# Designs tried in a protein design chat: VHH binders against q75qn6r703to848. Part 3

Target 1, 146 residues: q75qn6r703to848
Amino acid sequence: KPSMIQENLFIGGGLAARSIYTLQHLGITHVLCLCANEIGQSDTQYPDLFEYQNFSITDDEDSNIESIFQEALDFIKHGEETGGKILVHCFEGRSRSATVVLAYLMLQKKLTLLEAWSKLRKVHRRAQPNDGFARILINLDKKCHG

## First folded at step 11 (VHH)

Design x3
Fold by OpenDDE, look of step 12:
Structure x3 (fold): chain B 146 residues (1-146), chain A 121 residues (1-121)
Amino acid sequence: as target 1 above (146 residues)
Amino acid sequence: EVQLLESGGGLVQPGGSLRLSCAASGFTFSSYWMYWVRQAPGKGPEWVSTISTGGGSTYYADSVKGRFTISRDNSKNTLYLQMNSLRAEDTAVYYCAKYGSSKRTYLMDYRGQGTLVTVSS
């Protein structure tokens, strides 16, 4: 169910994030949850099996998702530095999770938005940041690459 | 205020054993995964081991797998690292660490002063 972006980085929706079998099968150790009191949040998490970082973010165009970019990326880096595999998920695995993954690819892997988008869409075709998130990513691209 | 205090380090011969302890305070210990990291002279910090909140999951760097064992006692707010079959390359300052979401560098985030482990004949 989750899509593999890199050997240690996956993206998916809430259903995938709730499946212990799926997470263990993939070797997931760290879960970055981008939800807002939706199905798949803390009530369905397994903290003794996986390490979680939760962000309360709505999938709205005016949602301030860029405010969590640094903290989210720090968590991903934490997972990487500890030999783990990270799942980034939201409710549908479409907008919020995709936005954070794209921000990661741009800020940490130094990819342009176009390159990051190509990389993500190659393995996760349902990725589709909402228009507000897209604007944020476009502005980020300008800041990073001119 | 998060406080971590490592102990148990010392000088040991190759093949020897040590048991490190970390006393934690200032946070709900049982709610966090805990980590051991180490920094050898002239090298950057490296992850050593990780344990889940209840101890159900443990992970190890390849360099220490089979030799080190991480454990915890949540009733005592204490993290442990049993180190067996020690090697010269294990020489380092060992830190227990807690992940902090507000820091850029995890390995340098919430950790104690460390305890020195020297493996030498």
Scores: ipSAE 0.363, ipTM 0.720, lowest interface PAE 1.7, mean pLDDT 91
Fold by ESMFold2, look of step 16:
Structure x3 (fold): chain B 146 residues (1-146), chain A 121 residues (1-121)
Amino acid sequence: as target 1 above (146 residues)
Amino acid sequence: EVQLLESGGGLVQPGGSLRLSCAASGFTFSSYWMYWVRQAPGKGPEWVSTISTGGGSTYYADSVKGRFTISRDNSKNTLYLQMNSLRAEDTAVYYCAKYGSSKRTYLMDYRGQGTLVTVSS
């Protein structure tokens, strides 16, 4: 159920994050959860199987998701640099997780927003940042690439 | 404050063995994945091994797989690295580490002073 964006990076929703057998088969070692307080998402975590980083970001246009970009990206890089594979997820796998993955592709892989979007949509068609998150990404694109 | 104290390094001959220890304090040791990282003189840090919170999952860099064994004792807040069949290329300062939200390097935010392992005839 998780969609593979690149060799060591996956995206999904809460159902993917709870599909423990699937995650183990994919070799997931690190889980970035953006929805820690929703429907007990963090309460169903297995810290001896996966290393977690949890954020509680609401899927609202006013949510300051940009405030967690650097820490989220550091966690992804940490997983990559220790030979791991990372799942980035929110509740539905549509808005928050897509936004963080797009920010990662732009900031770390140096893609433009259009390039990052194309890459993500090819493997995860449900990606749909809310309008506020989209504006954050557009502004980030301008800051990174003029 | 977080403290990590590595010990057990020294000078050994190729083919020899060493057991490194890392005494942890200032955080809930049993709640964190722990890492061994090494840095050879003039080189960047290299990930060596990983162990999950209870030790249910262990991982190794290809360069040490089959020769090194990571373990932990949560009742003693101590991380270990058993190093067998040592080679000259294992010469490095070895650090234990954990991930944390610091304004420092994103790879391993917390490391101790390290312990020097020298493999030479």
Scores: ipSAE 0.683, ipTM 0.859, lowest interface PAE 1.2, mean pLDDT 89
Fold by ESMFold2, look of step 11:
Formats: C-alpha cells, structure tokens, sequence
Structure x3 (fold): chain B 146 residues (1-146), chain A 121 residues (1-121)
C-alpha cells in the first residue's frame, strides 16, 4: 500500500507498484522505479497507464545512488508540473526509495535531513536507508545547510 | 536527434477553433507520453494537456478542460490538440513536448519551436 508523503507524492515497494488498481484509484500517473533489472519491463510495467522513469540501483552501501538524484528529482518535478501524482518505489520501499524521497525533500523542498526524516517517518514507518545511503544524506545535509 | 515541429497556429476570434499538429522524429514516438505546453507573452510555461503512449489516458489543465482535446496518431508520428471555444487567455506559443533524462527547461526537457495562437477580437 503506497504511503502519501505530500500532495502528489507517494512511496512504496514492488508490491505497491504492481497493484495497478490501487495506483489508478490514487490517481498515480508517474512511476519512478529504482529497481529496474533490464530495458523493457513489459510484464511488470504498463506504459499506457503510467509514465515511467527507471533506474537500476542496488541496495548496497557502496552503490552511488547520489549519481541519479538530479534525474530523479527532475522526474518528480515533471510529474508535479503536469498535474500528476508520482510513486517512488524500490523492492521493499525501505532503503532506495526512502533515500531518493529524502534527497528530494532536502534539495527541492529545502528541508534539513532531520525535517525530511521526520516528515517521511510519520507516513512511512518502513523507511530505513542503508548505512551508505544514510552517509550520503548526512553529507548532503552538511553541504546544503551546514 | 529528437525533433518536434508544431504547426496550425494563427489568429482567431474568441469562440473560434484551431487544430494544432506536432510532427515528431528522432525517437520512437509511440513509446512516449506526449504533452502540450503553452507560454503566454511575458509569462512562464504552463502545462496544457497530456496523452499516454497509446492514448488510453488523457489529462487536461483545469483552464482548458472541456474545450481542448489531445490526440495522437502513432502511425504518422503526429500529436494533435483540438482547441474549441477559444478565449483571449489562450493566446500563447504552443509547444509539444516529451520528458527526457536531461534538464533543458522548467517543465520539459524536449520541446519544439512552437506555434503561435492569438485569440483577439
């Protein structure tokens, strides 16, 4: 079941992303997938129902998830500016998707890491970036806010 | 190279109609959601309408809902916007657009040169 972070922004796992009727009921139009395995996910994605942006990021402490932050944020902004609602998801809805959502809240909405974390945890208790991703977010917070 | 070419704009009176076209090339048109965006003189860009890959889903800004109809013909790589009951506030340069991975504009990464629609008495 996707969690609503703010107007038009949701977070979830792979099961939420496959629950097409739920996504349509929520009015989801855009899906940001962080766990793509290959080009062309036709048996698990529905391009005529949702616009997709796909990344293949592993949930490992040494994965360079920061490298995709700008593209991910651009997609979220694109969905917001075209009247849509965006689902950000990974497999479990716990680490990769949480990391990208926190980065979005910090970079686009100008929240500190603490503020972004509090906001996310209130609606999505599963959120738990891995230690490497947490370090990336801490460094980002320091660069942006001192 | 992605290319989008809008046409069909012109001068019309309030209450009139126009049909815009967008010729697409340089990408697999049928695999992309397509968008109409407009920019009035001295204003920022404004999203107008969206159509999914096969046309199964269409969306409209509140300001144009019920008056404009987006459509596409994937066999001709062409996007359309039927504009009815035009108003002075619809005056703008209209662009067709698609989303890409590179940031090039406030709303969309790829858009054409635009076609001017002027609604004036």
Amino acid sequence: as target 1 above (146 residues)
Amino acid sequence: EVQLLESGGGLVQPGGSLRLSCAASGFTFSSYWMYWVRQAPGKGPEWVSTISTGGGSTYYADSVKGRFTISRDNSKNTLYLQMNSLRAEDTAVYYCAKYGSSKRTYLMDYRGQGTLVTVSS
Scores: ipSAE 0.658, ipTM 0.850, lowest interface PAE 1.3, mean pLDDT 88
Fold by ESMFold2, fold request of step 13:
Structure x3 (fold): chain B 146 residues (1-146), chain A 121 residues (1-121)
Amino acid sequence: as target 1 above (146 residues)
Amino acid sequence: EVQLLESGGGLVQPGGSLRLSCAASGFTFSSYWMYWVRQAPGKGPEWVSTISTGGGSTYYADSVKGRFTISRDNSKNTLYLQMNSLRAEDTAVYYCAKYGSSKRTYLMDYRGQGTLVTVSS
């Protein structure tokens, strides 16, 4: 269920995040959850097995997902620097998680939005940021790359 | 004041064994994931192994899997690395570090002075 974007970075939905044996087989050590308000953390999360970072971001055009980019990217960077593998997920694995992964590829890996989009869509065809998130990513692309 | 103190390194022949220890103080040891990293001369740091807070989950780099075993004793605030079947490529300074924090910058700064492991015939 999780899609591998690069050796240490994966994307998925709530079902992928609950597939504990699959996550352990893939070597996942860190889980970035963007939908904490939509899941029962105590019965769907396993803090003895994985390190979690939780956010409650709605999948609405007006949601300020950009406000959590720095903290989310710091968590991904932490996992990379310790040799860990990171799952980024939301409920359906379509909008919120894709938006954060695209921001990571743009800000940390220095890709343009087009390059990041192409890379993500090759492995995760479900990726579809909502229109508000897409506008945030377009603005980020222009700010970073002119 | 967070303190991590690695020990147990030394000179061993290929195929030998060593057990590293990391004595922790200044934080609630049992509340943090812990890990080992190593740094060979002239190279950047390489992640070796990670252990969950209670020790129920362990993870290893492919290069050490099957040869190294991470463990912890929360009653003694001590992290361990049992290294068996040592190879020349395992020569490095070994460091322990803590994993989780609400203060992001502190995760990158927290490791001890290290303990040198030299594998040489």
Scores: ipSAE 0.006, ipTM 0.247, lowest interface PAE 12.5, mean pLDDT 84
Fold by ESMFold2, fold request of step 13:
Structure x3 (fold): chain B 146 residues (1-146), chain A 121 residues (1-121)
Amino acid sequence: as target 1 above (146 residues)
Amino acid sequence: EVQLLESGGGLVQPGGSLRLSCAASGFTFSSYWMYWVRQAPGKGPEWVSTISTGGGSTYYADSVKGRFTISRDNSKNTLYLQMNSLRAEDTAVYYCAKYGSSKRTYLMDYRGQGTLVTVSS
């Protein structure tokens, strides 16, 4: 089941992303997938029901997830500005999707990392960026807030 | 390389109707969600309507619900907007658009040059 972070923003794993009736009931219109190479897109994605943005980011401490932050945030903003609701997901809903959601809250909603973390953990207890992603977020926090 | 060409705008009286068209080329039209966006003089862009790849899902801004109908013909690479019960507030340049990668955080990365709709009063 996807977790609602804000009215228009949800987080989940591969199971949530495949729960088509649930996503439609929640009014999800846009799906940001961080694990495209880990899924069979033709079998698991439905482009006539949801607009997708797909990335292939591995859940490794050395993965350059920061490289996709701006594109991911642009997609989330696109969904918000067209009256939609966005699901951000990876395979397990734990590390990659949490990292991107935290970056969104920090860059777009201007939260500190601590504020973003508290907000996310209250609704999505699975959230746990890997150590490399955590370092990226800590550095981002310093860059944005001193 | 993406090209979008809007047409069908013009001058119309309040309560009237217009049908806008958007000819698309340079991309696989049937694989993309398509959007209508409008921009009134001196205003920022405003989302109007959305249609999914096959037309199975359509969405409308509250200001146009029940009056406007978005549709597409994938065999002709053409997007449409049927505009009924037009009001002065609908006066704007109308653009068709698609989402794609961008260097900017703007509403829609790709749009045409637009077609002007003027509702006389």
Scores: ipSAE 0.673, ipTM 0.854, lowest interface PAE 1.3, mean pLDDT 90
Fold by OpenDDE, look of step 11:
Structure x3 (fold): chain B 146 residues (1-146), chain A 121 residues (1-121)
Amino acid sequence: as target 1 above (146 residues)
Amino acid sequence: EVQLLESGGGLVQPGGSLRLSCAASGFTFSSYWMYWVRQAPGKGPEWVSTISTGGGSTYYADSVKGRFTISRDNSKNTLYLQMNSLRAEDTAVYYCAKYGSSKRTYLMDYRGQGTLVTVSS
């Protein structure tokens, strides 16, 4: 159910994130949760099986999602450095998770927004940051690439 | 304040064994995944092993898989690393580490002063 962006990086929604079978089948070790008050919070997590990092972010145009980019990227890097596989998820796997993945690809993999978008959409067609998040990513692209 | 104190290092011959310990304090030990990392002379730090909060999940670097065993005793706030079949390339300072949300590299976050392991004939 989750989409594979890289060998060690996956994106998905809340249903996939709370499935032990799905996570174990994919070899997921680290879960980045971007759910505010939806499925995927601590009540549906398995901290003895997977390592979690939770962020409370709403899928609104005015949500300050860029404020968590550094911490989110640090967590992904942490998973990578420990030989793990990271799942980035939100409720629908559409906006919040996509935004963080795009930020990761731009900041860590040095991709342009266009390149990152192409890479993500190739494997995860439902990716669609809301207009506010899109503006944040566009500004990030300008900062990174001029 | 987070404190991690490693012990158990020393000089050992190739093929020998050591058991490292890490005493943790200043945080809820049982709530965190714990890690061993090491740094050899002239090299950067590298991840060695990690263990989940209750010990249900353990992971190892390929270089130590099958030889090292990570474990923990949450009642004693202690992390362990059993090292068997030691090799010269295992020579390093070994650190106990806790993940934290800092701007530092993961391998440098919340680690102790380390314990030296020297494998030499």
Scores: ipSAE 0.322, ipTM 0.690, lowest interface PAE 1.8, mean pLDDT 91
Fold by ESMFold2, look of step 15:
Structure x3 (fold): chain B 146 residues (1-146), chain A 121 residues (1-121)
Amino acid sequence: as target 1 above (146 residues)
Amino acid sequence: EVQLLESGGGLVQPGGSLRLSCAASGFTFSSYWMYWVRQAPGKGPEWVSTISTGGGSTYYADSVKGRFTISRDNSKNTLYLQMNSLRAEDTAVYYCAKYGSSKRTYLMDYRGQGTLVTVSS
């Protein structure tokens, strides 16, 4: 089941992303997929039901997930500004999706990393960015908040 | 090259109707969700309506719900907006759009100059 971070933003894993009727019931219109290389898109995605943005980011400490932050944030903003609701997901719903959601909360909603982390963990206890992603977020926090 | 060409705007009385068209080329039209946005003079862009790739899902801003109908004909690469019960507040330049990297508001690609709809007594 996807976890609701705020009224228009949800986080989950691959199973949540495939639970089509649940997503429709929640009013999801946009799906941000961080694990496109780990799924069969033709078998698991439904472009007439949801608008997708797909990335292939591995859950490795050396993966440059920061490189896709701006495009991911743009997609979330697009969904918000067109009256939609967005699911951000990776395969497990633990590291990549959590990292992107934390970046969104910090860059777009202007939260500190601590505030964003507290907000996310309250609704999604599975959240656990890998150590490399955590370092990226810590550095981002310093750049944004001194 | 992505091209979007809007037409069908004009001057109409309150309560009247207009049908807008958008001719699309330079991309696989049937693979994209399509959008109508509008911009009144001196104001920022406002989302109006959305249609999914095959038309199975449609969405409307609250301000137009029940009065406007979005549709598409993928065999003609054309997007439509039927506007009924028009109000003065609907006066704007109307653009069709798709999601994409852009310098424009909503980060959408819209390439035409739009079509002006004026609702006035």
Scores: ipSAE 0.675, ipTM 0.854, lowest interface PAE 1.3, mean pLDDT 90

Design x3
Fold by OpenDDE, look of step 15:
Structure x3 (fold): chain B 146 residues (1-146), chain A 121 residues (1-121)
Amino acid sequence: as target 1 above (146 residues)
Amino acid sequence: EVQLLESGGGLVQPGGSLRLSCAASGFTFSSYWMYWVRQAPGKGPEWVSTISTGGGSTYYADSVKGRFTISRDNSKNTLYLQMNSLRAEDTAVYYCAKYGSSKRTYLMDYRGQGTLVTVSS
């Protein structure tokens, strides 16, 4: 169910993140949860099997998701540096997770928003940041690339 | 305050063994994955090994697989690294580390002073 962005980076929804089989099958070692505020999500984690970083971001236009970009990216880099595979997930794998993945591709991989979008949508067709998150990403693109 | 204190380093001949320890305090040790990293002279930090909270999962860098074993005793707040069949290229300062989300950096921000391992004939 999760989509592979690159060899060590996956994106998905809450159901996939709760599946031990799915996570182990994909070789996931690190799970970045953007929906810890969702009922039951943080309670269905397996810290002896996977390393988790939890954020509580609401999927609305006014959420300041950019405030967690640095921490989120640090966690991804942490996973990469320790030879792991990272799953970035939110509830539906549509908006919050997509936004963080796009931010990662732009800030870490030095892609333009358009390039990052193309890369993500190629493998994860349901990716669709809400309008507020889109504006944040557009502004990020301007900061990164002028 | 998070404190990590490494010990067990020293001079050893190639093929020898060492066991490193890391005493942890200032945080709930059993709630965190723990890591060993090393830094050789003139080189950047290198990840060595990782262990899950309860020890159910362990991971190793390719360079140490089959030779090193990471373990932990949560009742003693202690992390271990058994190093066998040591090689000259294993010479480095070894650090115990954990990831902390309170800083804008990852693994290397939460580590001790390190312990020096020198492998030489």
Scores: ipSAE 0.301, ipTM 0.673, lowest interface PAE 1.8, mean pLDDT 91
Fold by OpenDDE, fold request of step 13:
Structure x3 (fold): chain B 146 residues (1-146), chain A 121 residues (1-121)
Amino acid sequence: as target 1 above (146 residues)
Amino acid sequence: EVQLLESGGGLVQPGGSLRLSCAASGFTFSSYWMYWVRQAPGKGPEWVSTISTGGGSTYYADSVKGRFTISRDNSKNTLYLQMNSLRAEDTAVYYCAKYGSSKRTYLMDYRGQGTLVTVSS
């Protein structure tokens, strides 16, 4: 089951993301998929029902996930501006999706990493960016907040 | 070139109805989610309604839910907004817009020149 970060923002894993019932039950309109040839493929997506944005990112410490932050955030923002509800998911809902959600909270909501982490972990305890992603977020925090 | 042309606006009394149309060209209409937004004088833009590519999913702002109906005819490259039980607060310029491309790329939305809806007694 996806976790609600905000009224219009959810985070989850691939199993939840492929469930039409789950998505419709939550009123999801937009799905941000952070999966590298995993569950978030066309065969498991329903483009007639939801708007999708797919990013091919591996859950590795060396993955350049920061390269998709702006585009990912633009997708989320556009979903918000058009009255939608966004699900951000990866395979396990642990690392990649958490990283992007944290980046969103920091860049868009102007939260510090600590504040964003606290907010995320209150509702999504499985959140755990890998060490490489954590370093990226720490650097982002310095860039955003000094 | 992407083009969106809204029409159907006008002056109507409270409780009246209007049907807006949006003629789309310059892109594969059936491949994009579409939505309506409106902007009242002196206010920022407000989302009104969204419809999926095939029309299977529709969404509405709380302010128009139950009164407005969004629809589309992909064979005619046209988006519609049926507005019933119109209120003074519905007065605005109404714009149709398209979402960016799904799955692979995210593009900024496009909107037309808009059509003015005035609800007044």
Scores: ipSAE 0.017, ipTM 0.382, lowest interface PAE 5.9, mean pLDDT 89
Fold by ESMFold2, look of step 12:
Structure x3 (fold): chain B 146 residues (1-146), chain A 121 residues (1-121)
Amino acid sequence: as target 1 above (146 residues)
Amino acid sequence: EVQLLESGGGLVQPGGSLRLSCAASGFTFSSYWMYWVRQAPGKGPEWVSTISTGGGSTYYADSVKGRFTISRDNSKNTLYLQMNSLRAEDTAVYYCAKYGSSKRTYLMDYRGQGTLVTVSS
C-alpha cells in the first residue's frame, strides 16, 4: 500500500511496487526503484505499464546514497513534467526510499530536514533512514540552510 | 550516439491533419518510453504525449486529448503523432524525446531540430 506524500508522489516497499493493480488504480506512471540489486527485474517489473529508473543502493551506513540524489530528482521531475505520478520505493520502504524522498523535499521543494521529516512521517510511519543516511541528510540540511 | 529525427511538419489550415514521424537510432528504441514535446514561439517546452515501450499505455496533455494519437512501430524504430482537428494554438516546433541524459532541467533530451507545424488560415 503506497503512502501518498503529495498528489504526484508516493513511497513504498517492494510489496507496493509489485501490486500492479493498486499502482494502476492510483495512476502511477513512473517507478523509481532503489533496490534493483535485490529484486528479479524481469518478473517484478512491467516496463510497458510503468517507466522505471533503477538504482542499486544497499541499505548500509557506508552506502553513498547521496551520489544518486541528482539523477533520482531528475527522474521525479521528469514524471511531474509529463503529467505522471511517481512511486519511490526500496525493498522495505523504510530507509533508502525515505532518504531519497527527504532529499527531494529538501533540494527540490526547499524544505528544511525538520519540515521534510514531519511531512513524510505523517503519511509514512515506517520511514526510518539508517544512521549513515541520517548523517548525510543532516549534512545536506546544513549545506542548504546554513 | 542517440539520434532522433523529426519530419512531417508543414503549413495547414485550422481543422486540418498532419502526421509526424520520428526516426530513432543509436539506442534500443523498443526499450524506451517515447514522448512528443512542442515549443510554441516565445514559450517554454510543453509535453504533448507519451507512449510506453510496446504501446500498451498512452497519455495525452488535456489540450490535445481526443485530437492527437501517438503510436510507434518498433520494427522500424519510428515514433508517430497523428494530429487531427488542428487549431492555431497547435502551432509549434514538435520534438520527439526519450528520458535519459539531458542538460536541461525541465525536460528530456531533444536530439533533433524538430519539425515545424504551422496552423493558420
Scores: ipSAE 0.669, ipTM 0.851, lowest interface PAE 1.3, mean pLDDT 89
Fold by OpenDDE, fold request of step 13:
Structure x3 (fold): chain B 146 residues (1-146), chain A 121 residues (1-121)
Amino acid sequence: as target 1 above (146 residues)
Amino acid sequence: EVQLLESGGGLVQPGGSLRLSCAASGFTFSSYWMYWVRQAPGKGPEWVSTISTGGGSTYYADSVKGRFTISRDNSKNTLYLQMNSLRAEDTAVYYCAKYGSSKRTYLMDYRGQGTLVTVSS
């Protein structure tokens, strides 16, 4: 159910994130949860099976999602350094998770927004940051590439 | 304040064994995944092993798999690393670590002085 961005990075929604079978089948070890009292809350997580990093962020145009980019990317890097596999998820796997994955590809993999978008959409067709998040990513692209 | 205190290092011959300990305080130990990392002379830090909160999941770097065993005692707030069949390339300062909010990566989030392991004939 989750989409593979690269060998150690996956993106998905809340249903996939709650499936122990799915996570274990994919070899997921780290779960980055982008939710606001939605699917993926701590009471539905399994800390003895996976390491979690939770961010409370709403899927609204006015949400300050860029404020969590550094922390989110740090957690992804942490997972990579352990030889693990990271799942980035939100409720629908559409906007919040896509935005963070795009930020990762731009900041860590040095891709342009267009390149990152193309890479993501090839494997995760439902990816669609809301208009506010899109503006944030466009601004990030300008900062990174002029 | 988070504190991690490593011990158990020393000089050992190739093929020998050591058991490292890490005493943790200043945080809820049982709520965190714990790690061992090491830094060899002239090299950067590298991940060695990982253990989940209750010990149900363990992971190892390929270089130590089958030789090292990570474990924990949450009642004692202590992390362990049993090191068997030691090799010269295992020589390093060993640190215990957790993923923290103040550090970018767990490899930099060790708070103890580390414990030196020297494998030499």
Scores: ipSAE 0.882, ipTM 0.930, lowest interface PAE 0.5, mean pLDDT 93
Fold by OpenDDE, look of step 16:
Structure x3 (fold): chain B 146 residues (1-146), chain A 121 residues (1-121)
Amino acid sequence: as target 1 above (146 residues)
Amino acid sequence: EVQLLESGGGLVQPGGSLRLSCAASGFTFSSYWMYWVRQAPGKGPEWVSTISTGGGSTYYADSVKGRFTISRDNSKNTLYLQMNSLRAEDTAVYYCAKYGSSKRTYLMDYRGQGTLVTVSS
């Protein structure tokens, strides 16, 4: 269900994120949740098995998703430094998770938005940031690359 | 205030063993994954081990796998690191750390003053 962006980074939706079998099968150790207010943490998360970082981002054009980029990236980096594998997920695995993954690829891997988009879409065809998130990413690209 | 107090370090010969402890206070210990990190002289911090909230999951750096064992006692708010078959390259200041919900990394978040482990013949 989750798509592998790189050896230690995966993207997916809520259904995949709550499957212990899926997470363990992929060797996931860290879960970045962007829809905590939608899924109910106590019923869908297993904090004794995985480390979680929870955000509650609304999937709309006015949502301030860029406000969590640094913290999200720090969590991913933390997972990497501890030899783990990170799953970034939202509810559908389409917009919010894609946006954060793209931000990660741009800020941490120094990719252009086009390069990051190509990399993501190659393995996760459903990726589609909403128009507001797209604008944020475009602005980020300009900031990073001129 | 979050406090982490490491202890148990000292001088030991190669092949020896030490058991480190970390006393935690100022936060709900049982709600957080805990970590051991170390910093050798002239080197940057290095992740050593991590343990889940209930202790059901443990992870180790390749350099210590099979030799070190992380554990915790949530009733005592204490983290442990059993170090066996110690090597010279294990010489370092050992820190226990908590990863917070802020923008900080685990290395920059909360850790104690550390305890020095010296492995030398």
Scores: ipSAE 0.054, ipTM 0.509, lowest interface PAE 3.9, mean pLDDT 90

